# VHH binders against q9y6x5, part 336

Target 1, 379 residues: q9y6x5
Amino acid sequence: LPPKLLLVSFDGFRADYLKNYEFPHLQNFIKEGVLVEHVKNVFITKTFPNHYSIVTGLYEESHGIVANSMYDAVTKKHFSDSNDKDPFWWNEAVPIWVTNQLQENRSSAAAMWPGTDVPIHDTISSYFMNYNSSVSFEERLNNITMWLNNSNPPVTFATLYWEEPDASGHKYGPEDKENMSRVLKKIDDLIGDLVQRLKMLGLWENLNVIITSDHGMTQCSQDRLINLDSCIDHSYYTLIDLSPVAAILPKINRTEVYNKLKNCSPHMNVYLKEDIPNRFYYQHNDRIQPIILVADEGWTIVLNESSQKLGDHGYDNSLPSMHPFLAAHGPAFHKGYKHSTINIVDIYPMMCHILGLKPHPNNGTFGHTKCLLVDQWCI
Short names: E, the ipSAE of ESMFold2; O, the ipSAE of OpenDDE; V2, 0.75 times the mean of E and O plus 0.25 times the DockQ between their complexes.

## First folded at step 14 (VHH)

Design wf53 (framework vhh_5j56_2)
Fold by ESMFold2-Fast, scan of step 14:
Structure wf53 (fold): chain B 379 residues (1-379), chain A 127 residues (1-127)
Amino acid sequence: as target 1 above (379 residues)
Amino acid sequence: QVQLVESGGGLVQPGGSLRLSCVASGFTFSGSDFYAIGWFRQAPGKEREGLSDISGSSEGFTSYSDSVKGRFTISRDNAKNTVYLQMNSLKPEDTAVYYCAAGEYIRGSDHWSYDYWGQGTQVTVSS
């Protein structure tokens, strides 16, 4: 009788939202489960990199999804399509659903989690939905619960992804209390629907459920723009990614490009690849470009234009505004336990432990999450 | 396939009002959390400026730029697949071509992409 796990992501759910808004359904979930108040994500603090880190336990330089827009100079391939299904980009790591399916003849199910509609090492999630933003949360939930109850071999690992509150965070900014309160109330109601559906189907008592996110959100402004065109002419470089982390591929001498950029703005750090801070773990991959620009929190890099973004992420992973939370409930988890901080790469070995899987080598530390688990000792 | 048609522009005096309409055909945006219709404007010699949008979600979440907040109101009629922009207390600096555009939240691109645009409708505020 193998243990079962449902991993749920609400994209862009900043940890501080829990302190500043009311979440009656999520708070009921936490009361009978566990809460990690801050999850320190990987750099850069973007959707595809962090979603892949959750399910591989690896830093971006190791799993190869180093940004939401990437260029591989060797193969001349470009990853700028948010629906990119080329296994090339995903094959530098083994995500947990692949390990789950290859060990002990188990099945996996997926509703829209990044990478689950891609064959990785010749293995695709047993049940999956091709990414389509038009598919409602209810339809995603209906498919996941049907697969959890009606699968052979049994589904033991399932994922569910929802694009909010990231979409609204970008549009309104996290400081728009009126619009964000309406969006976050809707998400809380969706969490209530999730719990009610699992109870109605008899799944709730025996299913481990993790609710987490990939990153947070910070407020942006038309008063905080860095115009890259004032620093350097377009003829000198190819732009691979723009904001808030710009990936620069020089067309001329790298030192000349660096010298034009290094003192352009007091609100942007400019790094040669080898000078990127070690704490980012963002250096050892061919998809990381020769020059990286990192904007200060709340600053947007633009090309001689205004920005419509009122919220953004991608910033330094030490910033609390970039941190999501993790809440969990189920037979593997303590009840009413609160923990301050874990690293996002720690989620993978914890999930492997819950499922009885042997983890692939990873950057996570099981000791950081053992206090969340029933029958595990703290300290 | 997707077509947007604006109407309702014209000449008004300062302090006047206009209601712009945007009719969508070839798709239905209502009912989707990750679709929106937005209003933009562009005056001669200036960059295009975003003014307001309304989501396709059941709640119809709205936003406004600071330049029009409190003066302009966006609304929708889902049965007519139409979005309106009610413009009150118009000023000479509101003179521009007004565009509606259909937007989609693109996962991984960290923005709302407005790929389908109407032809525009001229609004002139002059004495």
Scores: ipSAE 0.682, ipTM 0.828, lowest interface PAE 1.0, mean pLDDT 92

Design wf54 (framework vhh_5j56_2)
Fold by ESMFold2-Fast, scan of step 14:
Structure wf54 (fold): chain B 379 residues (1-379), chain A 127 residues (1-127)
Amino acid sequence: as target 1 above (379 residues)
Amino acid sequence: QVQLVESGGGLVQPGGSLRLSCVASGFTFSGSDFYAIGWFRQAPGKEREGLSDISGSSEGFTSYSDSVKGRFTISRDNAKNTVYLQMNSLKPEDTAVYYCAAGEYIRGSDHWQYDYWGQGTQVTVSS
């Protein structure tokens, strides 16, 4: 029987939530599986970039989804959460569901994972749901489990995406214990429902399940704002992305724009594209704008207005607050094993190994995840 | 098309109570974790202030601004697709136009978008 894998993402699930809140269902999952306590995500620590890095094993500069809002100067195209269906944006990499369908003649299934409702290299997930936030977790789960159990060719790779705790993290902030405890309890109950559904359908014993996230969350405040309008007149540039990483396209000389910005706030780093720190792996793509502003943790860049945002992400990927976790269970994984840290790009080659796929060239290192796997030597 | 209609405003004495109603049409308010109805107000010469919201989830998660916490209560009647704001212990400082707005969260948006607004209802707290 071919190995099967279900990849589940709870958007914005900060790693240390596991230490600050109770997750009885997730802890039962981990007890008979593995836990990676921190996953070092890619910069910028945003939803679309990191979800695409999980399924391609590539840094953002290599896979081309470099932000949640992007501009391409050659084609004059814009990318956003409301305009993300053009294959142009996704075609700089080959995600795992495409490899799964083309390399092994198997099917893939998807419930709302970013990119799965787009034909990439002329290949769309065999079964998919168009993104719609009003579709319940239960309906997404029902479709995924139906496809895992009733498809020909068999579904061997499936994805399931849920917008929480990111949505509530932004609204309430991660330090709002009352509201976050309610949201996180609901997520734990959804994990319980997932496990129960897989058991009832006879899928649990033979299915590999990964539960992970794309990034964390940090507390923001009205007392920590950077007003970009106090630095520079809006007539001098086009704003491609705002906060906490601002992408600036100059309308005048780049050096003049840089000079107006570089000393405007002690809580923001200003980079010419060629000066972006090498450790970010965020330089070698035309969709990265000529000037990038990076706010310090918890600071919000605004345009002469207050921000109602109490939580945010997108910050430096070295910050523990930006890190998600990874938990996994199934025949490929050890039982009761804890690992400290992997890179988010390492998930892709691990998943390819589990599915028996040849990975496309990628930035992950298979050796970083081998201790999680029963068929590997942990040396 | 999404439409919100407020009612229940008026003149009230300090210490009095009012219940505002917001009827939503053109979308299913209940049953979605990523929909919310919020109450906002704007007094002359002041910026718009968020007061309270309630989620479309089965739990109906609620939030309140510090200025109204303990005095105002948000609730919903899903069968009527209506959200209420019960305002108690009203003060002259509560005088404002009160708006309901429909909010949505979409993956990658990094914020709740309140794109649909009612026309507002005037609340005047005066002796």
Scores: ipSAE 0.750, ipTM 0.869, lowest interface PAE 0.7, mean pLDDT 92

Design wf55 (framework vhh_5j56_2)
Fold by ESMFold2-Fast, scan of step 14:
Structure wf55 (fold): chain B 379 residues (1-379), chain A 127 residues (1-127)
Amino acid sequence: as target 1 above (379 residues)
Amino acid sequence: QVQLVESGGGLVQPGGSLRLSCVASGFTFSGSDFYAIGWFRQAPGKEREGLSDISGSSEGFTSYSDSVKGRFTISRDNAKNTVYLQMNSLKPEDTAVYYCAAGEYIRGSDHWAYDYWGQGTQVTVSS
């Protein structure tokens, strides 16, 4: 009876990959559904920030996951990597699975989506898997489909997360056509497996499925390094995050640190917190450090060392290379419709509409996604 | 718990070849897309340099640094839980201690973290 939604993320799936590689299974999914060619993500264009923006509809300064590595000066806590499960970091927003469980007598299920293995406002996803990268896509899919069919109260919102093509994008770079072709073919086959499994279980015709991503990927090089040690000594600051957006906590006068950094490289912008461009919506949170360095696309900030990273993200969210896509299929969506662009924060109010939930205040605009939906007028 | 043991190092003349072996115990890296075994080297007074890695996926995706591409080949034998580095056309500048390391992709850090290291094997290329 109640509408159901499965939200799938392939981490680091740059929108441009759809034009440069063949995706027969994804193309069949799109033919009978909708495609948004570009999703403008939030700054900084990193995994945890953007995954949390998808499920909250909020800019990073509002939901509090402002980077993959963070420091909170008030509590003196540090956040790092995918294993940080302290609810403190996640409690500045209410993600959709919490809303789903609290507004309706309904369950949520999660396979590895960032934040779903953490109790947020004393509420954890009804069914979840603790994050573990060694768990196969097949096992994640088996658990999600089991929970969709065998839960009481019914699972109406489910998430499925996969780390590719981000892992390979970092290792090989997005311009390595041979290796990226093999990775992307494997992802397309996983999409085929997903659709086949849902059809086999009788879920396909009545389930809304969204396939999206959090960011893109750009090519990096040993020829495009910014050595921070050439401009400032380690004794002057604490480094909270390094590349491509460096978060600097001064140990001396902030203006003195800023003056040492501002002319360090022509390929890096240096901002005092209050001077961060308004268009980034990246200023009003205690976890944003007093000085932020933003490298130009394809440049890597280092500390007197080389980098083996051939691809990266985190760059300016106006860059097309940082944009993911969104594809969707199901009873809520038109068939064969293509849309140019939406903002990543627009996904949350759209999902709330599909599920019949009242959204928490958010930065998304429902009007931007209405053309995707069968029950809405496209003006 | 995890142990890596390198072998196959030694003294070779310029233009010669060596095959290094890395035997892993305490874990099975094959079958996971997000685990890899890589080869690194460090010469005296120089930074540790990444040379090549091979993923645990069924495809066994490989990478090579520019300094060794075309001369070195990485391969694996999953039945023996062993990774090999075939080194051809060796140069005096290849003289270093060679390490194998097991690593995993860390989602939040946007990198492959190599936390388990062997003890190293010395390769000396001289006349």
Scores: ipSAE 0.677, ipTM 0.828, lowest interface PAE 1.0, mean pLDDT 92

Design wf56 (framework vhh_5j56_2; at its last fold request DockQ between E and O 0.90; V2 from the best seeds 0.88)
Fold by OpenDDE, fold request of step 16:
Structure wf56 (fold): chain B 379 residues (1-379), chain A 127 residues (1-127)
Amino acid sequence: as target 1 above (379 residues)
Amino acid sequence: QVQLVESGGGLVQPGGSLRLSCVASGFTFSGSDFYAIGWFRQAPGKEREGLSDISGSSEGFTYYSDSVKGRFTISRDNAKNTVYLQMNSLKPEDTAVYYCAAGEYIRGSDHWTYDYWGQGTQVTVSS
């Protein structure tokens, strides 16, 4: 019986939500499994990059999804939420579902995990849903569990993605206790539905399930704005990405653009590409633009437009507000074990181990997750 | 194909009330967690501002701006695909053209995008 793994992401689930709100279903899930309280994600702390890091074990500079909005100067291609289907963007890495599916007597399934509806290295998941925000969690769950239960070859790896609490975090801000409590309650109920569905289908005891997220959320305010138009004329550059990490493509001399921006705000660091701090692992890719602006936590980079967002993410990946959690349950995992921290890239080698896959070269450290696994020694 | 039609605007005295309606067609609002219908307004010489929205989710999550909290109430009738804005305790400062808009959240966009707008309805609060 080949091992099976379901990877679930609730986008934008900040780690400390677990401490500040009640999650009876998730807590029960954790009680019977494991919890990693904080997962240090990759810089920048955005959806597409971090989801791809989870399934590749790579920093963004290595897997090539370096932002939610990208530009390639050679091909003149653009990547965005509305234009993410070109394999060109994804082919710099091999995600785990491809590795899994290429094995004998195995197949992969996906419900709207980033990149899963794209043929990567000429391979697309045997079962997948095209991204559509209008599709309910129930429908996504039904498809995933159906595939896990009835497929031939059997689905041994599946992904499930949900846009909350990210969507609400942006709308209400993470500090809105009234609204976020209701949103997070719904998330917990969805987890309950997931567990119940798995039990009903007889999958619960044999299926490994990981519930995690890609990033957290920080509170923003109209009082914490950085207006680029006050520092530089828009004719001098092309904006590839805006906030909180702006990607700047100069239309004039790069040094001149840099000089206009370097002192724009005390709450924003301006980096030439070659000067980006090493700890970000965000330098060695042509898709990273010549100049990067990094706003401080809770600050928003704006142009002469108004924004309604009260929460945002994408900031320094060392900030706790940017960190998600990881919970897991199944035959591969201990019961009632809590771990403090791992890196998000560590998830990949762990998943490979669980599935008996040889991992591609990656930046994860399997040793960081050994304590979560029943078949490993933990000192 | 998507269309929003506002109604219910008019002239009212300070302290009065109005109920705006927004009838949506061309898409299914109810049952979608990542659809929303919102109310906006624009006064002469001022920027458009968001006032309130309601999600298509079963829970009917709502948002209110600080400027209208406690005075305005957003609601929906799923059967009619209509969203309402009950405006109480109206002030002269509430004078504006009021718009409803359909919004959607897309993975990786990091914002709610309102792409479809009604024609607007004039609300005038004056003694």
Scores: ipSAE 0.932, ipTM 0.965, lowest interface PAE 0.4, mean pLDDT 96
Fold by ESMFold2, fold request of step 16:
Structure wf56 (fold): chain B 379 residues (1-379), chain A 127 residues (1-127)
Amino acid sequence: as target 1 above (379 residues)
Amino acid sequence: QVQLVESGGGLVQPGGSLRLSCVASGFTFSGSDFYAIGWFRQAPGKEREGLSDISGSSEGFTYYSDSVKGRFTISRDNAKNTVYLQMNSLKPEDTAVYYCAAGEYIRGSDHWTYDYWGQGTQVTVSS
């Protein structure tokens, strides 16, 4: 009886993979539901920031997860992919699973979505898995479906996260058709398994399912390196994050560090914090460092060493290569409808609508997603 | 504890072949999509170079660097928890200490991280 939503992310799923590779199961999912062909994500186009933007509807400067690696100069705290559990980092926003499980007779479940194993505002997901990359997709799915079917109060919002195609995209690059076709075929098979499991358990017809991603992937090369050590001595700054958006905390005069860096490479833009382009919405948070370096698409910033990445993300969010897709199926959604684009921050108010939740203040626009929903007039 | 033991190094003439073995213990490699065992090498005065890896997934996804693609083949025997590197058409520039390493991919890392290393085995290609 209560509306239910499963939010699924396949990390690093570039929107144009849909037209460049075959996805029989995902295409069947889309045919019976809706597709948003590309989703404009938030800058920087990294994993933790964009997953938190989906569930808060906020730009990175507003929710405070501004990168996969962060430093707070006042508290001396560090955040990283392996050091992400301190609620301090997450508490500048309220994610949808917290709002959901605070409602009467509702709970939330999570399998590996960033932040769901953290007590944000003293509230951790009602059912969750501690992050562990060794846990199979099947086990993640089994836990989620068990919780959706067997919990009291009922689980009305669930998240499911998978690290592919991001892991393989970094290793091979998105243009390696031979290797990426095998990886993407497996992902399509996992989507088929997801749908089949939901049907077998009697969940399919009354569960809303969103399949999306946080960002895309662009091709990198050993021929496109920016060697930071050739431009500036390590002693002049603290490096908070490296590539493709480097976060620089000066140890000497900030203008002096800026001047040493500004001509380092024609393939890198150097910004003082106050000069970061307004269209990035990436300025008004103390966790954004005084200087950032933004590499051009396909370029990698390194410290006098080679890179093994053949694919990367984090670049300018206007780049089509950085954009994911969104597909959805369920009683809230039209059947066979395709939409060209939304902003990733628009997903949050749409999800709040589906679940009957009052959204917190956010940067999304509900009107951008009305055409996906059966209970809304599309204008 | 995680342990990796290489074997199969030695002296070989240019154009020859060697097969390296990496026996893993202290963890289960098979069935983990985000674990990998890879081969690396380091020649004197040079940066350590990644050559090839194979994932723990049932598909056994492989990677080869450009320097060895077409000449080296990685394979695994899950029952023996062992990974092999078949090295063919060896050249003097392949002379190095060869290491196997166990790696993991975690969300948000943007790269595979190899934290567990074997002791290394010397490969020398010379007349």
Scores: ipSAE 0.818, ipTM 0.915, lowest interface PAE 0.8, mean pLDDT 94
Fold by ESMFold2-Fast, scan of step 14:
Formats: structure tokens, C-alpha cells, sequence
Structure wf56 (fold): chain B 379 residues (1-379), chain A 127 residues (1-127)
């Protein structure tokens, strides 16, 4: 039978939560599997960009999902968390579920992973759920496990997405130990439910399971606001994305807009597109706007208003607070192995190897993940 | 269709207590991790301030702003589709119109969005 892989994301799961809170179910999973303590994600450190990088192995400038809010000047199309279904936005890359369906006589299944409810290169996940936040973790899990057991051609790649701890990270901030401990305990219980369900259905012994996340979370404050209205009048630009990375489309001369912004706050960097640091790999795409503002960690860009947000992400991907972790268990993985760091783009070629797929050209390096795998030499 | 109705406001002396009620109709928020009912207030000439919320999840996770933590307590009665705000040790600075609002979180939004609001109930702490 072909190898099977379930990829699970808990949105906004900051890597150091593992050291500050107790996770009995996750620790049992790791004890008999592998742990990567830090995953260095792509810039910008946002949900849609990083989820698409996990399944394509590409930087955002290459796969085209460059933010959670995007604008195309030619077509006048807008992308957002509530308007993400147009294939136009997703067609600059080939995600692993499409490759799985096209290279092999195999099916894919998806519960809420970004992009899986969209036809990409005229191919949609064989089984999927349209995004709806009100659908419980249990219902998502029930559908995924049903599809893993009852499909022809067989489902060999499945994804499962859950919005916590991101939702609570924004509300409480990562430094609220009391409230975050309650939320993280619930997530650990959901991991326990996942393992128990897979065991009950006879899937556990032959299934590879990866538990990971797209980014971390940092503490924000009412004392760390950048009021953009103090820098520039609204008549000068169209705002495409706000915080902590602002995407500015000038309505007048680009240089004039840049000059009004460049010295406005000591807590943000202002870049013309061609001056964005090369290390971000965030320049070579038409969806990246002519001027980008990058706030310092923990600073929020606002429009003459307060912010009730106590946690946020999107910041510089070199920051440890922005990093998630990766844990995995199954026949492809060693037992009891800990690894320090991989790049988020490295997950894609590793998953292709596990599934026996030829990866599309990508920015990941298989060598970075080989020590996790039983069929590879590790020095 | 979605309606939120506040009650329980009034005039109270400094150091006194009030209990506000918020009745939701046209929807059910209980059972979803990504729905919440929140309490907000706005005094004349000031910005609207978030005070507290309670999740629709089975656990009923709660939030409190620093200005009210330890003095205000949020609770829910799922059978009545009602959320309460117990306000103790009231101060003149607590004088405001108090609103309940229904909030939702969706992937990639990066914040809880409160699109449905009650009409408000006046709380006056005086003399």
C-alpha cells in the first residue's frame, strides 16, 4: 500500500510554548517520534503565506500568496481572509495535494487548510471542506479519518487545520500565562483526541503524522503604536495591508509618498520595493506593493485609533517569537529524536520524499530534514 | 435577525454594584470556539473601550481588560442565550454607555471582529 501522510496545523503555535507549558499528549507523541524545536518561517510571518509555503516549499515572492490582504492593480481584484476563493491568487505555485493527484493515481483530503477549497491549475483536493470557522475540530477530524479509510483511489495526503492558538494569542497575548495555559491545555487535549481516533480506526500504525504551525506570536501593547495618520494624509495612497507590515499603493509620485513616510517613526522601517532586504526573499512579485512598511517586534501600525490586540505576528522571520515547531510520528520517522532548526520551506521536499513524489522546483533543502527519517543516513 | 439586547444599567453610588445582562436572539454562539460575546463601554468624548468577553466554546474562556480585572466578572447562561457582566466596586470613571457585541475569529483575520452590537445601556456612578 502507498505511504500515507496527515499534515496538521495549529495556527500561531509559538515554539517556546513547549517549554513554558505542559503538553502530556504532545510529549507522548514526541517521545515515540521526532521534534524540531524551531521552524524558521518565511517573511511575512502570516497565516496564508506560511501555510502555502509549507505545501509548496517556496518563498512568498515565488508562490504569490504574499500577505493575508493583497491587491492586483491590473484586474482590480482583492484578496482577503473573507475573499480567498479566486484561483488567480493561488496559481503561481503547485501545492503538494495537486502533485499527489497528478503524479500518482492517489487522492488528497483536506479539512480547512488554506487553498484546499480552491481549484489550483484546474485541480482541487479530491475531498475537502469549504472554510467555515464554526466547524468543530471533531467534525474536521471525523471527515479526514473517514476519507483516509474509505477512498478509492486511496487518500495518501490529508491536511487538518485549526485556528488556535492564534485566535487566543491575538486576544490575550503570549505573556498571559493564565489564559494561554487554558487554551494550550485544550489544544493538547485535541491532540490526544486525534491520536485516540487514529488508533480506534486502525490508522495509527501505518500513518505518518506531522503536527506543525505557520508562525508564532509576540506581545503587543497600547504603549507601542505607530499612528500612520501622523505620517501621511489618506489622499496620497491606497492602503492594501496595515499591520505589522503595511502595503502602500501610492496615488501620487512614489518618491513623494516614500519621503513622507521614511522618517516618521523610529519603530518601523520604510522600504521602496527594490530596497527590501534580500534575506526576506520578499521582492520579486507584482503583488508586493511599491512601498512596504515593517514595524519593529511588538509595535502595531494604526490609523488614528487604539488597538485592543495584545498579540500579533507578521514581523521579521529572524525573530524566535515568530517561529513555530514541528513534531512528527509514523513509520517514516525516527523515535525519540530531537533536531534544533529547519526552514519552513524544507517541509515540502521532506513530505514529497515520504510520499514518493517528485517535488516541483522549490527553495527547500532535503538534507536539512534527512536526520528525521529512518530511511536516510544521518551523521 | 441577529439581535443583542442589554439591560441592568442605572444610577449607582461609588463603591456600589450592578449586573448587566445581554440577551442574544437570531443565532446561537455556544458550542463554537471562534464566537464570543463581549462587553464594551463608551463615555462622552472618549474612544470605545473593550472590557471583557466570553467564548462560545464548552470551556467558556474569558478575557478582562486591566481596567476592570478583579472588579468585573463575565458569565453566561447557555439555556437562556444570555451573557452577564457583574460590576463591583464601581467608580465615577466607570460612567459610560455599556454595549454587548457578538464577535467572531476567522483564519487570517489577525483580530476578533465585532459586527453585531446592542443598543447600549447607561451606567452612571455618581454622588
Amino acid sequence: as target 1 above (379 residues)
Amino acid sequence: QVQLVESGGGLVQPGGSLRLSCVASGFTFSGSDFYAIGWFRQAPGKEREGLSDISGSSEGFTYYSDSVKGRFTISRDNAKNTVYLQMNSLKPEDTAVYYCAAGEYIRGSDHWTYDYWGQGTQVTVSS
Scores: ipSAE 0.819, ipTM 0.904, lowest interface PAE 0.6, mean pLDDT 93
ESMFold2, look of step 15: ipSAE 0.758; ipTM 0.896
ESMFold2 (binder alone), look of step 15: mean pLDDT 80; pTM 0.821
OpenDDE, look of step 15: ipSAE 0.883; ipTM 0.942
ESMFold2, fold request of step 16: ipSAE 0.693, 0.818; ipTM 0.878, 0.922
ESMFold2 (binder alone), fold request of step 16: mean pLDDT 80, 80, 80; pTM 0.811, 0.820, 0.817
OpenDDE, fold request of step 16: ipSAE 0.909, 0.905; ipTM 0.959, 0.957

